# VHH binders against Thiamine-monophosphate kinase (thiL), part 5

Target 1, 333 residues: Thiamine-monophosphate kinase (thiL), of Prochlorococcus marinus (q7vei9)
Amino acid sequence: MLKEENTQEILHDLGEQEILNRLRKYMDYGQIDDDTALIKSYKKELIINTDMLVEDVHFSEITTNPNHIGWKAVATNLSDLACSGLEEVIGITVGLSAPSSTPWSWVDGVYTGIKAALNKFGGKLLGGDCSNGKQKTLCITALGTKGPLNLHRSNARPGDYLITSGPHGLSRLGLSLLLSDPITKSINVPNLLKEHAIKAHQEPQPPIKALQTLLKCKPYAMPWNAAATDSSDGLLEAIESLCRSSNCTAVVDHKNLPKHADWPSGKQWNDWCLEGGEDFELVVSLPPNWAKAWLKAMPCTKAIGRMKEGPAKAMWSNGETIQKAMDTKFEHF

## First folded at step 4 (VHH; framework vhh_7qbe_3)

Design r8 (from j3a with S47D)
Fold by ESMFold2-Fast, scan of step 4:
Structure r8 (fold): chain B 333 residues (1-333), chain A 120 residues (1-120)
Amino acid sequence: as target 1 above (333 residues)
Amino acid sequence: QLQLVESGGGLVQAGGSLRLSCTASGFTYDMGWFRQGPGKEREFVADISGSGGSTYYADSVKGRFTISRDNAKNTLYLQMNSLKSEDTAVYYCAAVYEWSTLDESEYDYWGKGTRVTVSS
């Protein structure tokens, strides 16, 4: 009823045939039948990724409305494709499961968010399905073309610059602000930082522009190889993942943590920058000449450290191992 | 803490060759050569990555100078061939020991320089 004037239709009352009929308005392709979409042949390599978003695990209606959930589902999947060298989004398919008591307005909102993300980042809605389930779940499969850049976590080399495509910690701060966390109430968060943090949490941006700039900055004689991963599980985990896959040590400088200009000072806030998660930035290991070119071409990028020979771990420039401070151990059955 | 010591400078005739060396007291990431000629600003000459896998040269020295390093000896080299009078300068060794700032031109440590004079 809040902010709504229309009587709510629930999925049970519509039935499966009417639900599918309403979902057809979101589809971009005429199909041979209602089960498959036709994709024309491409001369380029294709990349595909499937992500599942589960209610109370990956999203919550207390922090994100249905439009945000749909947007985030697409953005999360496209972030994974970007870390694999995405050139162009072909499209997505959507599997939606929800309780029969779910309002149609919720489903409509989710698909509105999905279409908004596709309008911004590219791609078409190729197909969708809807089924009954005890918990709301979104399954997105995204298909794209692969560009010339070979991004593998194992490509990091001693001597590489460690760079991130943007600031970290904003999504974690946004989550806390939306939950009215006492920690965020203990400080005066500047209005601009508050706005940026909330938007980062609700409307993440896959690092497609960062990826495009990275490949344009490649020096002519250099191989089309680099090491990259996304920071969806936190910046520290992203760095450690590169170290494990490349068998190298990452050396990070405290002074160069990728913080928003108005970011609070202190260990707690540095911990949120390192471990907050859901920032969906590129974390890349690059040889010096490529690194310098990317840093110059894209002001939001930041060199946070270097790779060196050693065990697969992240350490501070003073020689101390970077310790995990945030302990999130949740099991759901 | 890190010390850089250059050697190999001297007087040489145009068309001649010199090899400069720079020994570091410990491990370094990137290393490079810079120079400052009489009445001129300091300018970049060449740099090399910590692994030795990437090199970069100023246009004025491409094809004539070769930068290399021996990490077992913590030593940087600059092989200078086909020297010209305009190559006359004090040559400085520079190193990235710790990544301290975002300034892409910033090197953490510098040597005291070695003089190269190319006659006429």
Scores: ipSAE 0.000, ipTM 0.190, lowest interface PAE 12.6, mean pLDDT 83

Design r9 (from j3a with Y56R)
Fold by ESMFold2-Fast, scan of step 4:
Structure r9 (fold): chain B 333 residues (1-333), chain A 120 residues (1-120)
Amino acid sequence: as target 1 above (333 residues)
Amino acid sequence: QLQLVESGGGLVQAGGSLRLSCTASGFTYDMGWFRQGPGKEREFVASISGSGGSTRYADSVKGRFTISRDNAKNTLYLQMNSLKSEDTAVYYCAAVYEWSTLDESEYDYWGKGTRVTVSS
């Protein structure tokens, strides 16, 4: 492949008509002959979410290839739908903006990743838009049906178990490994942990399986209500958001932090578990009998604490308030 | 729906070589080869991560077999060298969509198999 000057096809040289013709191979046939897609009537409540991913803000070519960017764009949006009680993914629309100098291979890679995520989690590619822009941007709108489970951050009650659907901190570790961060070079990261962390960062999984298992574990006589949020902004922020919305205190056990089996010990690594972000797991407050059923049915879940009557804050089991390691006041007012 | 189609099986003499291919109808993460010999349980042969950066082999084939993939063609390969009569089996291609530790129990999709017979 290195015998002659290598020239890539770029968007400028293809033009709008050819770009759209090439994107049609990713579209579901019979759905898109106009500027709009038709969606048949559903006898269920519908849920919709829109997320925008911007180059050098939400993704970087240093840490993610185009395939990963497309996968992540879909997976993060579907994570939001899962936390709203998703039953079935109907489909997505994609708005893409990129410089006219962008290689076609980048766009093709992104759509390949998008289709891989839809093949895994369900849904159809209902429509796509492409425009010239100074910075690469993906805007994904996802549509799904809402199942019987009513998930609201305000549904937490004193006495509830606080449970996570999976380990936290892996995406933060993966990012640091991909950036060759000196912190990760100061320790021997086991190969299995390294592989899991990098994959968690590049190919997050929306907690759809966790949600389906949670629904199936509901005790017969219990109402279809629970408190849940995702941990995209970090585990501690997820816990605090449940506390604020439910006006309850969360009591978390240091010994029960949701860490990977090979996770390093120490304050730095506990901080990454609590505040790393981009883990996209469910953080759920459940009555004891439903909690115990879910913990038994899904071994990757972990009880990390309990909810109690009190002010809207997160505390350690020793009575100390859980302090943020980073000052996030600038970003959140 | 993902489909896996194996090819390249056949009759080969002991000490010979054979290359198996498996074409997927779409994107896959981890992929692997498994085999089932006459009167035996299905066993793991080799696996490769979605990126191609990580591989794992059964002890019985290590040093003799090489797994590789071409993601542009959605195709998995198994290069089999120094074949033994014990390698006679139906070889199955398998693929993973779930986040995986390259464990056999996590394979979601399976091909119909391709037969390899090593004459002794």
Scores: ipSAE 0.000, ipTM 0.139, lowest interface PAE 17.4, mean pLDDT 82

Design s1 (from j3a with D103S E104P)
Fold by ESMFold2-Fast, scan of step 4:
Structure s1 (fold): chain B 333 residues (1-333), chain A 120 residues (1-120)
Amino acid sequence: as target 1 above (333 residues)
Amino acid sequence: QLQLVESGGGLVQAGGSLRLSCTASGFTYDMGWFRQGPGKEREFVASISGSGGSTYYADSVKGRFTISRDNAKNTLYLQMNSLKSEDTAVYYCAAVYEWSTLSPSEYDYWGKGTRVTVSS
């Protein structure tokens, strides 16, 4: 939501050395630009992920301020690590590209958001760079340790419960509210739902707490194996990816869709719950005793269905295939 | 469709031992053993949770029978020691498959049974 003003300090006027000096306050090791970061030795398996956020593709100043952009960049990356069995966040590196006319306040805001997320979820800022570019772009690489939990999409088994760590559709609703979409004006969205939806879009929470409670709830003598995936591309895509990787059928109950308490009723709103995207929740396939323990320990989790023998597809409990109603992806060929 | 197949039944002398197995066509939640002797109603013998962490036994078999499972093989076992003539019965494997039922006494699927005869 930050607009450029010609009375603010801009990157061109500060110059490279001053920009680097100002970024030093965010660095845990004082290493910036193309400098290498020192990482302490770990006697654990490491997991790594790289994501790029591009202006008008992944974020917009209409819907997110700089703090939100920095927070989201970290949170989405950590969500990917969580679905791989993250134990501890080691840290991140940040590559920021922006036009030379960009206000320093925008860059400062982004790094403030990055540090806020790291302070909440863990990890150090190991390195950061700021380069000239025609479009604002943020590239984050995150490094973490892998815990004992082996999370693979291929670990889903017939008889498992399908559980989500939280409600779905909130980020999609938040986006529509922030864009003043007429569709959200055609219904009375309760103030609490509106607040939660906007916050979900602007400040997603990686499901680290959900992952930690999942691990703690594992029954004794149960293998350290489960299936999990991130729901960034939508709940239906998450379920279908588990089905494809495990070669089994998912059966979902309409009554058990993971909706916010105040969620609107109707096909359109069910579609947004299934396909809205950017909710960054865990979608997990678990053996029943582990599932029961997690559901009891974490009230925000919801059992939405079951895995069974069959073709790699998602089905309603009435036997009908769950049809994709929203096309959110580019069509090439 | 879940299928349960029992094996290991047979003729054994009083005081002897026998191990029953039940192989499921897929993963199951809670599993149990039930039996029906001549002229008797079906009775509970033992149950085990999906994880294997909890077991329950009928008073008549406590200390003599041990229930266990190997989830990698989808197989349930009943180790029967110190067998008595009163243990003569058809033994049935039972499983909880539906997600709504996770109690030790409620089962959705049943095998056809395996006969155990304990001679004097």
Scores: ipSAE 0.000, ipTM 0.110, lowest interface PAE 19.4, mean pLDDT 82

Design s10 (from j3a with T101L)
Fold by ESMFold2-Fast, scan of step 4:
Structure s10 (fold): chain B 333 residues (1-333), chain A 120 residues (1-120)
Amino acid sequence: as target 1 above (333 residues)
Amino acid sequence: QLQLVESGGGLVQAGGSLRLSCTASGFTYDMGWFRQGPGKEREFVASISGSGGSTYYADSVKGRFTISRDNAKNTLYLQMNSLKSEDTAVYYCAAVYEWSLLDESEYDYWGKGTRVTVSS
């Protein structure tokens, strides 16, 4: 490893003032103080989201290092903003709670990951705080500007194409590989798939590029309205949420499930694709002309089904309801 | 693809000073210095976080060496004071780079090294 401690500094020994002084180094230029950030006027609507990551619920140090935790905290929040039509990231605020026995290197690693994500996706670190707590917890509030696209889960219409921005199941496979799950040893996972799966789990990408491409592909005469959600809770849950909010039936074809090129075959692997979670892809319901333009412009997108009139449910093309097969999502143990 | 280029090595007398630089072709997260002396395995020297807020040192160099970075220039520095014969080594710059599912780049990058010789 690149990072090594020869003197173990823990939060208790540093004390509140020193912790605060070290956190100031992550703050962006122009901040008034630690408690307040001034934001210049915007002529566009603003969108805001708050997410909380809790140790042993949303992350585990067995599968993610501190840099990954900080990256993931920002990326997952920005994924929510992307599904609301994000145009530009203004910035974030960070609340961190950790036991007093926590090494400073852990806090530093988390903030390094946060800054790395902001450097890639945009935005300023507007404020940060650190408090004593029994369990490590990271709370991020993100602020962005809204672009012209009105993305609401209730905008799905009968006749729409159901499209995802990328493959599903990679994060679930990555988790199993990192835990040395016997299931992953029963198959020969190609090195490229293994690398992509582990990276997807540790370093999720918010679907900002997918959203930008979707905007550029809108047919001139079409309204600035579409239905979208992210797949953080799994692809099946994403589809069902669109159905519930729009009062439509989604029809999915088994052969069109959004799998990585080297994805294993079989029911278990189809279940991981549908329900694995933490893929943070964009799941969109689009009119046919717009759908076809997006599929052409961005080859990583895939049409997985259609919306039709009917009860709020997801079904296979053979008419059977898609049944949940996995008991738990997002658990690392 | 990230490239790291070290400079500043040379011959210096015991008790002298030397400043090493490492220029990265782009932004990096954590960066560090490692060294490999004659007939020895590579060992850790110092590291610095992406923000520059935290630094770590090997016991053998603590109080004598100072690591710093200038993110505007994508450059890492190692200020080496009170040099000893035991500090003679090839010094390597190392970095962690941006994570992206669209590239197959290694997460860890290493420079070619710069040689430091300390005369007794």
Scores: ipSAE 0.000, ipTM 0.111, lowest interface PAE 19.9, mean pLDDT 82

Design s11 (from j3a with T101Y)
Fold by ESMFold2-Fast, scan of step 4:
Structure s11 (fold): chain B 333 residues (1-333), chain A 120 residues (1-120)
Amino acid sequence: as target 1 above (333 residues)
Amino acid sequence: QLQLVESGGGLVQAGGSLRLSCTASGFTYDMGWFRQGPGKEREFVASISGSGGSTYYADSVKGRFTISRDNAKNTLYLQMNSLKSEDTAVYYCAAVYEWSYLDESEYDYWGKGTRVTVSS
C-alpha cells in the first residue's frame, strides 16, 4: 500500500533527486547507486526483451489503476520471455516518462505494482530512469536465463497439435465490463466470469507455470524443440504468426475454440475469443505425443486444431479461410 | 458420446467393387478408414475433413478407393473399386474430434469393424 497522504504532490515540485530518493524503497540494495546494473551469470544463455507501455494506447486510467499498470508492464514483458523458453527471471530495468504535472501517487502506485509482480514471478529491479514527457510511458527491459526448451515460431511442423495454455477473450470482455459497454449489458454475465474477465484485463499472468509444465511433459525421445508464440495481439494473429514463420497451414475446429466454461454463445463471442487480445497465453504447436502429455498434465490447456502441409494461412476444418471480423485498437505501423 | 457403426462388408471377387458405410449420431467429425489384414498391423486407408473439402489416401489405394461423406445424414462412405486380394481386411471407421489424417493414435472414436474378403 502507498502511505502518501498528499496526493496533490506533483513531479515538478519534487524534482529528479527527490523522485529517485522516494523510489529507493522499491530498489534492491545498491541498485540505484551506479549508472549500470551488474548482472552475474555462470555460463547460462540469456534472453532479453524490451516493451513499451504508452498511455491511451496500452493502458487507460479508466480501466486500470497505477498498481495494475505497473503489474501489467512486468507481466507483458515476462510473457514474451516465457514464449522464448524462460527458466529464471534475473530482473528488469524501468524507463519512466511522465508530465511534470503527474501526481507522485501515480508513480508510487506504478512501482508498487512492478514490485508486486517481481515478488510473484521472480527477478530484481536492476535500475531505472525517470524523465519529463508529454505522455505517460513505461519502458521495461527484462532479463532472464534460457532453459533447455528451444521455442521458435518456425518450429511448427505438419501433424502438430495446436494448443493454447488457457482461455481467450477474457481480457476483451473485462475491458468492456469496465467501460460499461452496452454489448455486455445485453447479456447476463455470470459473476464468476465477470470477476475472471476483469482480473484478466487488469492483472494478466505471464504463462510461466504453463511453460514449466510443458517442459516437464516432454517425452524422452523428443528433441527440445517446439513452436510457440504469445496471444497478446489475439489468438487468430498468434495462429497466423506460427503459420507464416513455419510455412504451414493451421486447421482450427470451431467446436474447440478455447472458451471459458461460462462464455456466451454466438458469433460475436467467438470473434472476441479469436481476436480480443491481451490474454497473454501460450499458443503452441507440438508433436502428438508431447501434446497429449501436456493436455493431460494441465487441465486449463485446450487443443484447438492441427498443422498441415500447405500455404501459410489459418483455416476452419470446413476448408474456409478464417476471416478477421474485429478491428484492432492499434497497429505499430 | 459418439458411436460409429460400419456396414457394407462382404465377399467380393477380385476386380469387383464394394461400398462401405459408417454412421454416427448427431455430430460431424473429421473421419477416416483404417484396415487390418490377416497377420498385418492396422494401416491407414483414407480420411476426409469435417466439411468434405479435404481428402487423403494411402498410396496403396489411391486411384481405386474414394472417400466421401453426407453431412446431413452424418454418414461416411468408402467406395472401393478394382479390388485386389491384398485388400482383404477388417475395415474400421474412425473419427477424430480434432482434424487428423495421420496415424491411428490420433483418432478418438472407433467402430467395431466390417470384414471385406476379396477372392483370388
Scores: ipSAE 0.000, ipTM 0.118, lowest interface PAE 17.5, mean pLDDT 82

Design s12 (from j3a with T101P)
Fold by ESMFold2-Fast, scan of step 4:
Structure s12 (fold): chain B 333 residues (1-333), chain A 120 residues (1-120)
Amino acid sequence: as target 1 above (333 residues)
Amino acid sequence: QLQLVESGGGLVQAGGSLRLSCTASGFTYDMGWFRQGPGKEREFVASISGSGGSTYYADSVKGRFTISRDNAKNTLYLQMNSLKSEDTAVYYCAAVYEWSPLDESEYDYWGKGTRVTVSS
């Protein structure tokens, strides 16, 4: 005998038609009624990206609720578009796979998060699919227009400033706090840092505002070319990616690591800043005049180093190669 | 789409108390209360983080107003005590994804407002 007033609905009991009927509230126009979406002519270059989020690889329900999973799926993809010179988000398509035993509330939560991100950053939900699968997965394809800025990882040049759009390591700290990691119990984390870190992990922001500011502060005589990447795989990996694509050496100073104001001191915390991952900030190589303009226009940006002629590697200012710390390394295989 | 709905406004005598409520959609946001008095620009009142761990208050309301939230009910509250005629305003609930305790321009979503009138 049950005394519960509500019963949890699962996907198996709803069936495909009812699931699609419930998803209609998230769709723009009548697009869910057909397998294809109509896109208006833009007369601009288009950029497209696809990312997949897999349960226990890219997200965990222990640290992120369904709303956060949906938000992260969109944010991750839009971060990639921002690094390609995004001007406007056209929209996304969503492929969702989940076990038939999954509660409807989980699917509803994911789509709520997706819609919240689109409301914040722009774009329409062009189409959504829901299929039976043994593991929860989200596949987002995002489409946007390309603006005038030509962002390629290969555009870094000797003499450029290396700049980040914001602090790094917050998502890693947030993850640790959410998991009640013993490392975070040994320190007194200020409330503001704790809240920022948890939010950074659960609700990352694609660097669209940073990109718009970068574009607006370009000096008149400067060509519309710069090097940029996002730091989703960690700051160090972002720097190394720019080095590989441009065949240049990056020189970073320990004192200039992009830390939150309340960030703890010490090697462990420097390592989390460099390798924590999921910060979704822009890492940009810029000529000095443009770099100085962006640093002035956007106070959260920080110059962390310079590019120089040399082999494709990241070095400390003392000449030593920046080494990865194994304990902070995030690998899928 | 996030929709914010304020309630609890009304007429109250000076020195009295009133509690405002604001309901949001199921996603957890950092939230604040703003107000606009007759013939004045909109001003900040109070803000609260998504977790409820951090709160900020305008100097004019410190010690008199308390902001709180119930995330299980997706509801934000503003408990107003020791009300003054200067507190007469339309009160707006606002939500922001990137947390900003003081800057109105950072808030992404706004309710339509609820009116509070304090009689002398």
Scores: ipSAE 0.000, ipTM 0.150, lowest interface PAE 18.4, mean pLDDT 82

Design s13 (from j3a with T101K)
Fold by ESMFold2-Fast, scan of step 4:
Formats: C-alpha cells, sequence, structure tokens
Structure s13 (fold): chain B 333 residues (1-333), chain A 120 residues (1-120)
C-alpha cells in the first residue's frame, strides 16, 4: 500500500502455534486437533491421490492469485480421482511449505481457495500442516469413494469411439493472455474466448458432472468397464497413454479436434489444442452405443476419433502419425 | 423405484452349502447381505462394491461365505459353505441406489428376505 504503512504479517513473526491456530478456522467441524484425522469406516472401495504444486513450476503469482492456487490444487487432484471413477469426495489433507517471509494473507488466500473448491465439489478439510521452505509448495492428498465404473487406461478396445468431455487448449491460451504473450496480441481474440480461457487457467473445473452423466447413460448390456484418463498433460499425451495401455491405435480427425467455438484456425492453434495442457477434461474410449448415449446426454462432449487394431500410437485419419510440436528434446526438472 | 428380490433360501444340513441370489430391477452401486436370526437384531454379513473389486465380510462368515455380483444381470450372489446352526436366519439383500445418499444411509433399498434354516 503506497499511502499506508505496509504492516503485512509474515509467517516468521506469527510463529508455528499462531499459524496452526489460524488454520483451524478452515478445518471442518469435529476434526481432531492432532497429527492425524479420523474418517468413519466405509463398506466401499476408496480411492486416494496425492498431487504437489511447486512455485514457478506448477503456478506463478504473475498468473494466479493465492485463491486461484488453492482452488487449482484441489480441482486438479479431484480431476485425477474423477478419471478413476469417483463417486463422492470424502476429504483432503493439505501440506503447505513456504518461506518464513511469506505474508499470512498469502496462506489465508490459499486456504480460502481450497475451501471454495471443496464447497463446490464436495469433501471435508481433514487436516493441514505448514512448514518453512525455500520455495512455496502445496501438497494435496484427496480421498473419495469409488462408484461402479472400472475406469482403466487398459480398457480401450478396437472399434471404440474416442471422446473428450470438453474443449482443449483454453488453459494454454489463458496463460498466454495473462503473460501478455506477443502471439495473443497478433490476433484479435474475441472477448468471450478471452474470458473463458483466463478462467480455465485460473479456476479449472474437474469433470465430475461429465463422469456422473457417463455412468447414468451406460447401456444395460454393457459391462461396467471403460477406458479413461485425464488430459492434464495435454490431449495428445492422454490419447497416447490410452494407446500404450490398451495396445491399440487411435485415429483422430483434424476436423473433429475439440476446439472452443471461437478458436483460431491454423497449425499453431491445433498444436495448443493437442498439447497445451491443464484442461482437466476426461478423455474416454467407449463402445459405440455407450458413446452415442453420452454424446446425446452431454452436449459439451465431442467424438474426436476411433480406436483400431494396430501399434500403440495416435495417427491422423490420413494415416500420418500425430507428432508432438510443443515438446522439447530435453525434460524440464 | 428400485425392487430387490432374493431367492435360493431353504433347509440345509450342518456342513452343507447354499447359494443365495438377489436380482435388482435396475442399476445399483454397493450391495450387501444382512441376516436376522431368531430373537436377534439384524446383522451385517457381507458387502461388495459397485465394480465388484472390493468385498467385506463379518468375522463370523469370513472364509466360509463368498459374495459376488454379475452387473450385466443386475444380480448379487452369496455362496454359503460349511453352514452352521448359527447361520439360521432370514437373509436380506440391500443396495445403494442414489449417489447423493452416501452421507445419510449406507443402503437405500432392501429386499423382503429369504429364509435359511440349518439343521444339525
Amino acid sequence: as target 1 above (333 residues)
Amino acid sequence: QLQLVESGGGLVQAGGSLRLSCTASGFTYDMGWFRQGPGKEREFVASISGSGGSTYYADSVKGRFTISRDNAKNTLYLQMNSLKSEDTAVYYCAAVYEWSKLDESEYDYWGKGTRVTVSS
């Protein structure tokens, strides 16, 4: 604040006990004030996932405020549970590490975002820890019940339709817009697309509704088996993952790429749709009758291709292998 | 409205076997078997997840009873081996049908029961 003395409380000045006391306001009623949380026993299959978000790797304060970071941490974890057949979110635990010079307002913002996501998607905040670290990191472990769908990458079969639950590339476009990337200034991006892209990057939505619709439209005679994966690492990687696990070929049509209505035309924009990442949609391989039912029940879904017998690879309908354009020859640490 | 219909009960000698079936009129998530013996409260026997991947058993039946399901037929099974006089009860099929009721009720729907009598 320019006209007021900057008196921001930092973690060092609060100390461990005060930080823990303030975090208690985010905990759900009846949680244990201890190192462990208790959950009631369920006569159900449970699924669990752990994700870590690291500053300057998974998030940047240039593109996301603390509320967005907390929201994203929960939403991305719940997206992983959704692609495993999530029925209901039981809750999460949070491990937070930050430099002692971090403002309390940053931690408060992160937990506000976490609670907002849980309020929307379900689950209780079962526990949280805060430790000193050189770099801001957020580690979420989520626990849920498993529904009747056996969703495994290895369940894809020749003859299946390849379907995505929503458009791809929006998060990548949003990132470029937030960074004021020259490429987004070289074109006239419609205001609605700009708004949707920024929101997709900052506030991803796990595909829980898509999953619920998928199970409700299953034909009676079909087994409770389908192939699904998340698209957090990009649509192309999701498709290739299904191919590798099922040992079959995916055939994708250029005309059927899952683009937003106002999406720009051209190779670069097709590349962002295929490889942009962080869209958090379901990519599903389904037999034709189940596929057609899901497409009818949920208009945001799109059939992008078919599975066939062949080597574990993704190819265009013209027979050419789909090549990675945005991947580097070297992995980033 | 979901209907559950049990079958397969009857009279059997101690050490014998019976297979119970429960057919649902539609889609179900988790399913389970409960029993009520003469002069006793209804007790849990076994449960199976919607996928069939996870099963749970009461200590009194573990190793003797096997729960399974055929989702294509909407049918739940209980294979009962090495039957004892203490297994004499009316056996009830139960199902989770509504996604949103997990916080309030483990089982939304119940059958009318099938009687199992074990003679010594």
Scores: ipSAE 0.000, ipTM 0.109, lowest interface PAE 21.3, mean pLDDT 82

Design s14 (from j3a with S100G)
Fold by ESMFold2-Fast, scan of step 4:
Structure s14 (fold): chain B 333 residues (1-333), chain A 120 residues (1-120)
Amino acid sequence: as target 1 above (333 residues)
Amino acid sequence: QLQLVESGGGLVQAGGSLRLSCTASGFTYDMGWFRQGPGKEREFVASISGSGGSTYYADSVKGRFTISRDNAKNTLYLQMNSLKSEDTAVYYCAAVYEWGTLDESEYDYWGKGTRVTVSS
């Protein structure tokens, strides 16, 4: 049974004052009554990131419900903070723009997802705004404290281990399963892999625990410096960005690709592992003693290769350059 | 420190049912159930996301076991139906920040276990 838009509360009918009044339920401070959030001074460095998600560019309601959209908006932003050495999430602000015909249930769902993510990862909803716009847009600014670990893409050194915090390709597989892609129907995807892949796509998790464990595993005599980036644009792009920033070569072993236990075999599935995107894991370059400590303390981490002197590129262990096989930008379009 | 306390284990006849509970206090985690039977390695049974929006099952229990949670009560549940002799195990409640882990060593918090014995 179809429901007409006019049978549901829509933003036009509620008006701005009522929308703000309803959003009050989600705020951790009285920000609906105040123009600004007050943040107490910190003696630590602060890190800040802003992400903008636009309907039909960055998200689609075919693969993600409003709750997932709100969750992903927070989780992806916090992933960026984690790759910068996040210690503690202070909070976020939310700017939401949507057509006046948008159901309130959509906005409510998005904020429900935002609060669920904050409840899991930390931080407060410091403020929010809602405005009329032709296209649904969600803008999140996240604030956190920086811990002692200095993570820069330029910190990779020849001799380092190249390590991922978790498996790659799951979000891409999840997307294909949600779209009923013929590619995934051509194979028998085990149920556990299917569930993990769908969750990875709809409910990504920032690698905060991976970061915390990495910090705890640092050998006492080592400087607080490491190279890291996130794999939101795919594992291969993450590796290449470390190579470009550090001016060195990454050598990756086919046998060590960070695959789920039930991952399919073949070039297409290796390509999805390397280039699928939206996995939001840490990709880290570490000296051997720190690397070995992290691998032991956190078994989901995997050493996929080594950094060596050479041109800024990623190579297979056989000496061939790793070639891009996928267009990983905006796969919803 | 988060403490996980399992309950609901016991002796049950094959084909019967049991509900396990795990109580945790504090903030919301991804949570799961693992089990270790006689002469077996500890294995994954089921997991649930912090929001309750995603659930995962080992193939051996799919269709027979249901994982659920009540976040207002800080309680995780495992409803076990159509129990088989091979389900005999100590069942452990586990909590983790990260999703999709298949390795028990990656879970941060563990209960002490509750024993389930399925007799013929």
Scores: ipSAE 0.000, ipTM 0.182, lowest interface PAE 16.8, mean pLDDT 83

